VHH binders against q9p7j3. Designs and how they scored, part 198

Target 1, 174 residues: q9p7j3
Amino acid sequence: MILPLFPETQVHVFVYENVSNCAAIHEQLISQNPIYDYAFLDAATILYKKQVYSAIIRALEDRRDEQMKTKTIHSEVILSLSPKTEISSAFRQFSMTKKSKNIVVVKIDSKLTEEEEFERLDKLVEGNRVEFSDEELQKLIDFKVLKKNYKLDPSTLENPLASILSSIALRGYS
Short names: E, the ipSAE of ESMFold2; O, the ipSAE of OpenDDE; V2, 0.75 times the mean of E and O plus 0.25 times the DockQ between their complexes.

## First folded at step 15 (VHH)

Design db74 (framework vhh_5c3l_4)
Fold by ESMFold2-Fast, scan of step 15:
Structure db74 (fold): chain B 174 residues (1-174), chain A 120 residues (1-120)
Amino acid sequence: as target 1 above (174 residues)
Amino acid sequence: QVQLQESGGGLVQPGGSLRLSCAASGFTFDDHAMSWVRQAPGKGLEVVSDIAWSGGRTYYADSVKGRFTISRDNAKNTLYLQMNSLKPEDTAVYYCAAHSKYGSPDRDLRGPGTQVTVSS
């Protein structure tokens, strides 16, 4: 995808279900292997495409303005999903863990096409790729996790989009 | 060998000030965002403050906002916490931590901690 306000920036988002090697991927992230420089998100935390794109846009704005809090654009995307800019909680709330089963993977600044990135990721991720769509994401979400991460009350859970997007946009004020 | 070492803790009276330091070695300090985390007796860990790799952006817990200031000197591989208007409830062991540059929640490197006691 090409974002209208960042047309020079290549963005690829992939969704994998039934991933069997999350523990192995997690070990590579712990060892800081540069091959794994992606944002690996737990799909249990993502309800909408707009949620992911809002976090990407915020991270790109912070990079443009030389205000990134973390050293990589991909970790900045993870931070940007959080209602506050507290790094430890953001990583614990949204990043994949060794126990994750479904993941959302974001790649920014790839010199590869979407299909070439998929070929590369297919060697790293042992799971089934599904379309990045609201329909597919809604099959993988955990509403208890979503409620906790965005501090949603039960009435907001019926239509949480505006609340989630506002939380991402406000950063540090939610 | 990767190491974080805190210093500057001690005993201080309510309303007093302390400055904590954290010396980093064995890794590229300015690749990492950093935090100060504390643990009071019988309580869990609380994130007090964090700071961007560059020093340009900070976070403060509501409990310390307006009283504590986090800063870093990348040329000296050192993280600081200036603590003003100290209260008895600030009594805790204070740890510094380095965060994963790839966003992993389990890659927080921590020091052994320094004790801060606020009492009359």
Scores: ipSAE 0.760, ipTM 0.888, lowest interface PAE 0.7, mean pLDDT 89

Design db75 (framework vhh_5c3l_4; at its last look DockQ between E and O 0.86; V2 from the best seeds 0.81)
Fold by OpenDDE, look of step 16:
Structure db75 (fold): chain B 174 residues (1-174), chain A 120 residues (1-120)
Amino acid sequence: as target 1 above (174 residues)
Amino acid sequence: QVQLQESGGGLVQPGGSLRLSCAASGFTFDDHAMSWVRQAPGKGLEVVSDIAWSGGRTYYADSVKGRFTISRDNAKNTLYLQMNSLKPEDTAVYYCAAHSKYGIADRDLRGPGTQVTVSS
C-alpha cells in the first residue's frame, strides 16, 4: 500500500487471529532479532483501519521532520497510537504482549509486495490471517481497553473514531 | 550484560538541587529512548521524564515541569536528570530506564536506583 502523502514509502498491514506463538515472538523482539522488525500491536486495542493509518502517518511525519522520539519507525507507530506522550504508557497501551491472541502487524519501508511480505511474515506468526478491515477489527477489539486507552465516555462513544483520531493528532498539544 | 547504574542521589533541603546520572552498558545506548522513573514510599512507579533516542524530544510529568531537566550524552552512554527547586514530595528512589527498540512494554530495563531525600 502507498499512502498519498508518502508515495515513496510502501506500507503493509496484516491482521492475525488465534495466534499461538505471541510469547515466542515477544522473546525475539526482546532479543532485537532484525527479522522481526515490524510493529506488533495487540488487536484488542485497535478498532479502525483509520486509527492505524493515522498512527502510521503521524510516525512518518515525525520521521520526515526528524522528530522521532523512538529509534525505529515501527516503535514510533506504536507511540503514535497513544494519546499520551510518555513512551512507557504508549507501549503498555498498544504493544503485543506475551498473552496476546490477536495481533495487528505493521511493516513500513517494505521492498516487497504485499504477498511477498505476507509469505515472509507468515513464517514468523502462527495464526490465522484475516482481512485488514473495520469489520474484522471490530470482532477482535476489547472495548474496555479501548475506552481506557482513549478515555472515552458516553458522549464520545457516539463517534469513537473522531475521538480517537483527535487524540492521536493532538498528542503533545495542550 | 545489560546494566544501568544510577548515581547522584542524596539528602537535600527543600529548594535544593541534585544532578542524577545513569551509566549504561551492555547495549546500544543510542538505540533506546530513556526515562527517569521514581517510586515514593507506599506509592507505585511514576514516570518523571523521558527523552528521545537522539535527545531531541523530551517529556516531563506535570509535577516536575520547570524544575527538572532530562538530558543524555550518547557518546558517554550516560543519562542525566538535573533536579532544581526540590520539594519534600520529590523524595523517592529514582530509577533510570531504557525502552525497547521495538516498542515492547515488558522490556523496560532499569537500574537498582538511587535514593533522593528532600527534608528540612
Scores: ipSAE 0.845, ipTM 0.913, lowest interface PAE 0.5, mean pLDDT 95
Fold by ESMFold2, look of step 16:
Structure db75 (fold): chain B 174 residues (1-174), chain A 120 residues (1-120)
Amino acid sequence: as target 1 above (174 residues)
Amino acid sequence: QVQLQESGGGLVQPGGSLRLSCAASGFTFDDHAMSWVRQAPGKGLEVVSDIAWSGGRTYYADSVKGRFTISRDNAKNTLYLQMNSLKPEDTAVYYCAAHSKYGIADRDLRGPGTQVTVSS
């Protein structure tokens, strides 16, 4: 897909459930294999499509403004999901781990159609692709993790979207 | 062979200063955001500060903000931490850590650490 504010930037987002090889993918990422240059997120941390889009937009804004903390746009997306700018906690809280079961995978600056990118990614991920939708994300979320990551309290838990999106958009200004 | 080696620790009086260095080798240093992490006796790890791959943006823990300054020299593959106005509470082993290029969370690479002791 094409984001209106970044018309030259093609973005694809995929969701996989029941992934059996997260440990293997993790080893490839640690080994810095460029074939795996995607943002691999733990789906237990993602409740909304807008959560992912807001992090993508924030990462692209930081790239435009030459303010990226991390080297790749994909790692910057992971950082941008966090309400704080501290890198270690952002990666720990939002990245896929060896123990992850469900993942959200983001590709930015793709030169491929969605179908072509899917075929490439599907060779790397052993899991079942599902729709990138709020309906499917709600099945995969861990609300305890969500509460911890965004410090949600009773006043925000009934309508957490606005609080989460504000945290992403205003990160670094507080 | 990826290596990080801290230096510059030691014993210092309260109110004093130290400058820590971390030499990096075996990987492309400027592909990685870096951090200083400390562990006080009997306590867990605390991220003290981090810095962008380029040296442009930083983070500081509230406990050290205004007293510590992180910097890096990518030409020399070296990370620094200038520690001023040191307090006994800053006593810890200080570790240099590199963050994954692709944003993976498992075990940041870190060095063996350098001891900082703030005492009379």
Scores: ipSAE 0.772, ipTM 0.903, lowest interface PAE 0.9, mean pLDDT 91
Fold by ESMFold2-Fast, scan of step 15:
Structure db75 (fold): chain B 174 residues (1-174), chain A 120 residues (1-120)
Amino acid sequence: as target 1 above (174 residues)
Amino acid sequence: QVQLQESGGGLVQPGGSLRLSCAASGFTFDDHAMSWVRQAPGKGLEVVSDIAWSGGRTYYADSVKGRFTISRDNAKNTLYLQMNSLKPEDTAVYYCAAHSKYGIADRDLRGPGTQVTVSS
């Protein structure tokens, strides 16, 4: 995908369901293996494509403005999903865990095509790849997790998109 | 791989000041955002403050905002917490923590802690 405000930045987003090796992936991320330099998100936290893209745009804005809190653009994407700028809570709320079953994986600044990244990533993730679409994300979301992460009230849960996007856009500066 | 060692804790009177230090070794310090986390008696862990890898952006919990200042010296692999206008409610064990370069949550990446007691 090409972002209008960042047309030279390559962005790839992959969705995997029924992942059996999340503990092994988690171990590689803890050991800081550079092969695993992606944003590994728990799909239970993601409801819309726009949610992911808003966090990516925010992270790219922070990089452009030399305001990144974290060292990698991928960590900054994870931070940018959170309604506040506190790093520990953001990683705890949105990152995959050893117990995750479905994941969303983001790659920014790849020198590879989407097909080449897929081939590479498919060797790292033992699960079924599905389309990055609102329809597929809707099947994987946990509404209790979403409500907790974005502090949604019952009326907002009926149509949470605007509230989620506002939370992402307003964090850090307001 | 990661070694963090806090120092500078102790007993102080209400209204006093302390400066905590955290010496980091065994990893590339400036690849990591850092935080100060505390645990008061009978309470859970509270993130007090965090700081960007570069030192350029900070976060403070509402409970300490305006009283505490986080800073780092990347050339010395050291994190600091300047604590002013200390209150009895600030009594806790204070830990420093390094955050994952790749964004995974790992609460085990912290030092052994230093005790701060604010008492008259």
Scores: ipSAE 0.788, ipTM 0.896, lowest interface PAE 0.7, mean pLDDT 89
ESMFold2 (binder alone), look of step 16: mean pLDDT 80; pTM 0.814
ESMFold2, look of step 17: ipSAE 0.740; ipTM 0.888
ESMFold2 (binder alone), look of step 17: mean pLDDT 81; pTM 0.825
OpenDDE, look of step 17: ipSAE 0.840; ipTM 0.915

Design db76 (framework vhh_5c3l_4; at its last look DockQ between E and O 0.92; V2 from the best seeds 0.75)
Fold by ESMFold2, look of step 16:
Structure db76 (fold): chain B 174 residues (1-174), chain A 120 residues (1-120)
Amino acid sequence: as target 1 above (174 residues)
Amino acid sequence: QVQLQESGGGLVQPGGSLRLSCAASGFTFDDHAMSWVRQAPGKGLEVVSDIAWSGGRTYYADSVKGRFTISRDNAKNTLYLQMNSLKPEDTAVYYCAAHSKYGIVDRDLRGPGTQVTVSS
């Protein structure tokens, strides 16, 4: 997709369930293999499409303003999902781990169509692609993790999206 | 060989100052945001501060804000922590850590630590 504020930036988002090789992917990322330059998120932390898009927009704004904290736009997306600016907590809370079962994968600055990018990514990820939709994300979320990451309480439970988006927008002030 | 080596720790009286350094080698230093992390006796790890790859943005834990200053010199591959107005509760082993440029957790990118002891 193309975001209106960033018309030359093509973004693709993929969701995989039942991923069997997260440990192998993790090792490739630790080894700094540039073929794996995507944001690999644990799907247990993602409930809404808007959650992901808001983090992407925040990361792109920080890039435009030369305020990125992390070196790559993909790691900056991971940081931008967090209500805090502290790097290690953000990566620990939202990044794929060796134990992850379901993942959300973001590619920013893609020069490929969605199908072409999928064909490349599918060679790296051993799992079943599902639609990037709120319906599919709701099947993969861990609500205990979500509540902890965004400090959700019962008073916000009926509209958790607004609380989550506010947390992303107000980073550093919570 | 990836290496991070802290120095500058020691014994200091309350109210005193110390400056920690962390020398980095075996990897591209300015590809990495950096942190100082500490472990007090009998406690878990606490992130004290972090700093952007460029040096432009920082984070400080509430317990040290206003007293500690993180900085980096990318030309010398060195991270610093200036610690002023030290308190006994700052007593800990202080570790230097580098963060993956791809946003994945890698705890092998930290040094062996340097002891800071604040006591009368």
Scores: ipSAE 0.745, ipTM 0.895, lowest interface PAE 0.9, mean pLDDT 90
Fold by ESMFold2-Fast, scan of step 15:
Structure db76 (fold): chain B 174 residues (1-174), chain A 120 residues (1-120)
Amino acid sequence: as target 1 above (174 residues)
Amino acid sequence: QVQLQESGGGLVQPGGSLRLSCAASGFTFDDHAMSWVRQAPGKGLEVVSDIAWSGGRTYYADSVKGRFTISRDNAKNTLYLQMNSLKPEDTAVYYCAAHSKYGIVDRDLRGPGTQVTVSS
């Protein structure tokens, strides 16, 4: 995908269900294998496509403004999902773990086409690829996790989109 | 092997100051954002402050805003915490921690800690 505000930045987002090798992926990320330079998110934390895109836009704005807190744009995307931008909490809240079952994978500045990234990721991730759509994400979300991460009250849980997007945009004030 | 070693803790009176240092080795220091975290007796870990890989952006917990300053010297592979106007509530073991550049939780990126005691 090409973002109107960042037309030279290529963005690809992939969703995988029933991933059996999250522990192996986690080990590769710990060892800093550059092949794994993606944002690996736990799908239990993502409800909407717009949630992911808002975090991407915020990370790209931070890179443009030379205020990235983390070294890679992909870790900055993970940080940008969090309302308070404290690094430890953000990674704990949104990143995949060894126990994750469903993941959302973001690639920014790919030198590959979307089809080539599919080929590459399908070799790294042992799971079933599904469409990046609100419908598929809503099958994988954990509403208890979402409520905790964005501090949602019962009245906003039925339609939380605006609250989530505001939290990402305002950071530290939500 | 990642090594982080804190120093500068000690006993200080309320209203006093201390400067903590954390020496890093065994990894590329400037690839990592860094944090100071603390654990008071009988309590859980609290994040005190964090700093960008570049030193250009910081976070402070509300409990320490205006009193503590985090900084880093990437040429010396060293993280600092300047603590002013210390309170008895600041008594804790203070740890430095490095954060994964790929954004996962890595529990091995933490030092052994240094004790800060604020009392008369």
Scores: ipSAE 0.810, ipTM 0.911, lowest interface PAE 0.6, mean pLDDT 90
Fold by OpenDDE, look of step 16:
Structure db76 (fold): chain B 174 residues (1-174), chain A 120 residues (1-120)
Amino acid sequence: as target 1 above (174 residues)
Amino acid sequence: QVQLQESGGGLVQPGGSLRLSCAASGFTFDDHAMSWVRQAPGKGLEVVSDIAWSGGRTYYADSVKGRFTISRDNAKNTLYLQMNSLKPEDTAVYYCAAHSKYGIVDRDLRGPGTQVTVSS
């Protein structure tokens, strides 16, 4: 897909459930295998499409302004998901782990169609692809983790999206 | 093999200064954001400061803001922490940590640490 604010940048987002090889993927990422240049997120930490898009947009803005804290746009997306400014905290909060079962995968600057990108990614991920939708994300979310990551309380749980987006947008401004 | 080695720790009086260094090898240094973390006796790991891959952006814990300065020399593969106005509560083992350019947590990207003791 194309984001209106960044028409020259193609973005693809995929969701996988019941992934059996997260540990193997994690090892490849540690080894810095370039064919794994995606943002691999734990789906247990993602509730909304807009949450992901908000992080992507912020990462792209940081890149545009030459203000990225991390080396790659994909790691910057992961950082951008967090309300915290420190990198280690952000990665611990949102990144896929060896024990993850469900994941959200983001590709930025793709030169391929969504279908073509899926074919490439499907060779790397051993799991079932599901639709990238709020409905499917809602099935995979761990609300305990979500509440912890964004410090949600009973008052903000009535509209968690607004709270999440505010947290993402205002990171570093407090 | 990835290696990080901290140096510059020691014993200082309150109000004193230290400069820590971290020598990195075995990986592309400028591909990684870097952090200083510390662990005081009986406490968990605390992020003291981090710095972007390019050095353009930094973070400081509230407890060290205005006193500590993180910097890096990518040409020398070295990370620095200038510590001024040291306090007894700054006593800890200080570790240099590298962050994956792909945004994952890697526990192996950390040095053995250097002891900093602030005491009168």
Scores: ipSAE 0.632, ipTM 0.843, lowest interface PAE 0.6, mean pLDDT 94
ESMFold2 (binder alone), look of step 16: mean pLDDT 81; pTM 0.823

Design db77 (framework vhh_5c3l_4)
Fold by ESMFold2-Fast, scan of step 15:
Order: C-alpha cells, then sequence, then structure tokens
Structure db77 (fold): chain B 174 residues (1-174), chain A 120 residues (1-120)
C-alpha cells in the first residue's frame, strides 16, 4: 500500500488466523531476534483497516518529527494504536501474547516485495493467512477487548470508527 | 546478561525528596524506552512514569504529575526518578523496567526493586 502523505514508505499488513506458535513468536520477540522486526498485534484488538493505517500514519509522523517514543517504527505503530500515552498499557492492550490465536502483522520500510515478505512470514507464523480486509478483521475482533481499549460506551460501540480514529490521532488529548 | 539494579530508596518524612537510580547492563540501554513502576503494600503494579529511548518524551501518572521527574543518562546507562513532595501514598517498592524495542510486553525485564517508605 501507498500512503499519500508518505509515498516512499513501503507498508505491508498481513492477517493470520488460527496461529499455533504464538508462544514461540513471543519468545523470539523477547530475545530481540531481528528477523522478527514487525509489529505483531493481537487481532482481537483490530476492527478496521483504517484503524491500522491511522496508527501507521501517526507513527510515521512521529518519526518524521523526531518524536518517536520507542526505538523501532514497529513498536511505535503499536504505541500509536493506544489512546493512552504510556508504553506498558499500549503493549498490554494491542501486542500479541503467548495465548493469542489470531494476529495482525505490520511491516514498514521492507526491502522485500509483498510476495517475499509473505514467504518469510509463512515460515515464522504457523497459521492460516487471510485477506487484510474489514470483513476478515470483523471475524477476529473481540468486542469486549475493543470496548475496554478505547473506552467505548454502548452508543459508540454500534459505530465506533470515528471514536477509534480520534483516539489514535489525539492520543491522550481527549 | 541483562540486569537492572535500582538504588536510592529509604525512609523519608512527608514533604521530603528522594532520587532513585537504575543502573542497566548487558544490553544497549539507548535502544529501549524505560519505565518506573511501583507496588504499594496489598496493591497491584502502577506505572509511575516512562521515558523515550532518547529522553525526549515522558509520561507521568496523574498521582505523581508535577511532583516526580523521570530522566536518563544514556552515556552512563542510568535511569533516574526525582521524587519531590513525597506523600505517605507514595510508599511502595519501586522498579525500573526496560521496554521491548519490538513492542512486546515483557514483565520479566525489571529490576529487583528499591523500597520507598514515606512516614513520619
Amino acid sequence: as target 1 above (174 residues)
Amino acid sequence: QVQLQESGGGLVQPGGSLRLSCAASGFTFDDHAMSWVRQAPGKGLEVVSDIAWSGGRTYYADSVKGRFTISRDNAKNTLYLQMNSLKPEDTAVYYCAAHSKYGILDRDLRGPGTQVTVSS
């Protein structure tokens, strides 16, 4: 995908369901294996493509403005999903865990084509790849998790897109 | 081996000040955003403050905002927490924690803690 504000930035987003090796991936990320330099999100937290793209855009803006809080663009994407300003809550809310079953994986600044990234990720992730689409994401979302992460009430939960995007854009300025 | 070691805790009177330090070794300190986390007796963990890898951006919990200041010295691999206007409610074990540069929550990467007691 090409982002109008960042046309030279390569962005790839992958969705995997029924992942059986999340504990192994988690250990590789804890050990800081550079092969795993991606944003590994729990799909239970992602409802829309626009939610992911808004976090990517915010992270890229923070990098452009030399305002990144975390050292990698991928961890900055995870931070950027959270309406809270603190790192631990953001990682707790959105990052995959050892017990995750469905994940969204973001790669920014890839030197590889999308097909080559698929080949690499298919070796790292033991699950079924599905299309990055609102339709597929809606099958994987946990609405209880979404409500808690974005502090949605029943009236906003029926159409939460604007609230989610505002939370990402403003991040603690509510 | 990765190690975080807190120091500077102790007994202090209400209204007093303490400066906590956290010495880091076994990893590239300036690749990691850092936090101070505390646990009061009988309570869960509370994030007190965090700081960007560069020192440029900070967060403070509402309970400490305006009283505590987080800072870091990347040349010395050291994280600091300046605590002013201390209250009995600040009594806790204080831990420093390093955040994964790949964005995974790692609760095991924290120091053994330093006890802060605010009491008359």
Scores: ipSAE 0.756, ipTM 0.876, lowest interface PAE 0.8, mean pLDDT 89

Design db78 (framework vhh_5c3l_4; at its last look DockQ between E and O 0.91; V2 from the best seeds 0.81)
Fold by OpenDDE, look of step 16:
Structure db78 (fold): chain B 174 residues (1-174), chain A 120 residues (1-120)
Amino acid sequence: as target 1 above (174 residues)
Amino acid sequence: QVQLQESGGGLVQPGGSLRLSCAASGFTFDDHAMSWVRQAPGKGLEVVSDIAWSGGRTYYADSVKGRFTISRDNAKNTLYLQMNSLKPEDTAVYYCAAHSKYGIEDRDLRGPGTQVTVSS
């Protein structure tokens, strides 16, 4: 897809459930295999499409302004998901782990169609692709993790989206 | 092989200063954001400061703001931590840590640490 504010940047987002090879993917990422140049997120930490898009937009803005804290746009997306400014916290909170079962995969600056990108990614991920929708994401979310990551309380749980988006947008401005 | 080696620790009096260095090798240094973390006796790891891959953006824990300064020299593959106005509560082992450019947790990207002791 194309984001209105970034028309020259193509973005693809994929969701996989029941992934059996997260540990293997993790090892490839540690080895810095360029074929795995994606943002791999733990789906247990993602509740809304807008949460992901908000992080993507924040990362793209940082890149545009030459203010990226991390080296790659994909790592910046992961950082942008966090309400915290420190890098280690963001990666621990949102990144795919060896023990992850469900993942959200983000590709920035793709030169391929969604279908072509899927074919490429499908060779790397051993799992079932599901629709990138709020409906599917809410089936995969761990609310305990979500509440912890964004410090949600009973009052903010009434409208968690607003709280999450505010946390992402206002990170570093408190 | 990835290697990080901290140096510059020691014993200082309260109000004193130290400058820590971290020498990096075995990986592309400027591909990685870097952090200083510390562990005091009986406590867990605490992030002290981090710095962007380019050195442009920094973070400081509230406990060290205004006293510590993180910096890096990408040409020398070295990370620095200038510590001023040291306090007894700053006593800890200080570690240099590198962050994956792919945004994953990698616990192996950390040095053996250097001891900092602040005591009268």
Scores: ipSAE 0.839, ipTM 0.907, lowest interface PAE 0.5, mean pLDDT 95
Fold by ESMFold2, look of step 16:
Structure db78 (fold): chain B 174 residues (1-174), chain A 120 residues (1-120)
Amino acid sequence: as target 1 above (174 residues)
Amino acid sequence: QVQLQESGGGLVQPGGSLRLSCAASGFTFDDHAMSWVRQAPGKGLEVVSDIAWSGGRTYYADSVKGRFTISRDNAKNTLYLQMNSLKPEDTAVYYCAAHSKYGIEDRDLRGPGTQVTVSS
């Protein structure tokens, strides 16, 4: 996908359910293996496509403006999902863990078609690819986690999208 | 072999100042955002401050904002925390931590800590 404000930046997003090897992927990320240079998100934290796109856009804006906190654009996407700029909490709250079962995987600056990137990623992830759609994400979300991560009160849980997107857009001003 | 070593802790009176240092070796320092984390007696870990890989952007916990300043010198592979107007509630072990380049939690990238005691 090509974002209007970033026309030279190709982005791919994949969703996997029932992933059996998150612990192995986690080990590779700890070892800083460049083959694994993707953003690996826990799908339990993602309810909307627009949540992911908003974080990608915010990360790309921070890169453009020389304001990235983290070294890679992929880790910056993880940070950008958080309502706060505090790094440790963002990684703990949104990143894939050894115990994750379902994941969202983001590749930014891809030089490959979506299907070529999928073939590469599929060698790394042992799970079932599903569509990146609000319908599929809704099946994988943990609403208790979502509520905690974005501090949604009872009144906002009925319509959480606006609250979540404003948290991402205004990050760093709270 | 990764190593983080804090120094500069000690005993100070309320209102005093300390500067903590953290020397890093065995990894590419400027590939990592860095944090100061503290643990008061009988309490959990609190993130005090963090700083971008480049030194450009920072975060401060509300409890220390305006009193503490984080900085880094990538040429010397060193992280700093200037602590001013110290209060008894700042008493804790202070740890230096490095954050994974790829955005995953890695508890092995934390130093052994330095004690800060603010008393009397």
Scores: ipSAE 0.720, ipTM 0.883, lowest interface PAE 1.0, mean pLDDT 90
Fold by ESMFold2-Fast, scan of step 15:
Structure db78 (fold): chain B 174 residues (1-174), chain A 120 residues (1-120)
Amino acid sequence: as target 1 above (174 residues)
Amino acid sequence: QVQLQESGGGLVQPGGSLRLSCAASGFTFDDHAMSWVRQAPGKGLEVVSDIAWSGGRTYYADSVKGRFTISRDNAKNTLYLQMNSLKPEDTAVYYCAAHSKYGIEDRDLRGPGTQVTVSS
């Protein structure tokens, strides 16, 4: 994807279902292995492509403005999904865990093509790749998790897109 | 290897002040955003404040806004919490915590804690 405000920034997003090695990936992230410098999200938290896209734009804006709260662009994407600017809750709410089964993986600033990055990730992730599409994401979402993370009323769960995007875009505005 | 050690806790009267310090070693301190977290008797963990890796952005829980100030000195590998206008409700064990630079929850990046008691 090419972002209008960041046309030189390479962005790749991958979705994997039925991942069997989340504990091993988590261990690599804990050990800070630079090979794993991606945003590893729990797919239970992502309902729309635009949700991921909005978080990426917000993170890139924070990097441009020298206002990143976290040290890597990928952790800033994870933080940017949260309606709060509080780091602990954001990582707990959106990041993959040892028990995750479906994940969304974001790579920013890759010099590789999508196909080359897929080859690299396929060596790290033991699961089935599916299309990054609203249709596929809606098969993997957990609406209880979504409601909790964005503090949605039952009425907004019927069409939560505007509330989610507003929460991401207005993060940092009191 | 990763070490976080809090200090500066103690007994203080309501309305008093304390300054907590957290000495970090065994990792690159300025790669990590940092937090102060507390646990009051019989309560769960509450994030009190956090601070960007650079010191440029901060968060405060509503319970402490206007009374507490978080800061860091990256040259000294030290995190601080200035606590003013202390209330009995601030009585807790205070922990410093480092956040993963790759964005996963890492509960092991936390110090052993320092006790703060606010009572008459």
Scores: ipSAE 0.793, ipTM 0.902, lowest interface PAE 0.7, mean pLDDT 90
ESMFold2 (binder alone), look of step 16: mean pLDDT 80; pTM 0.815

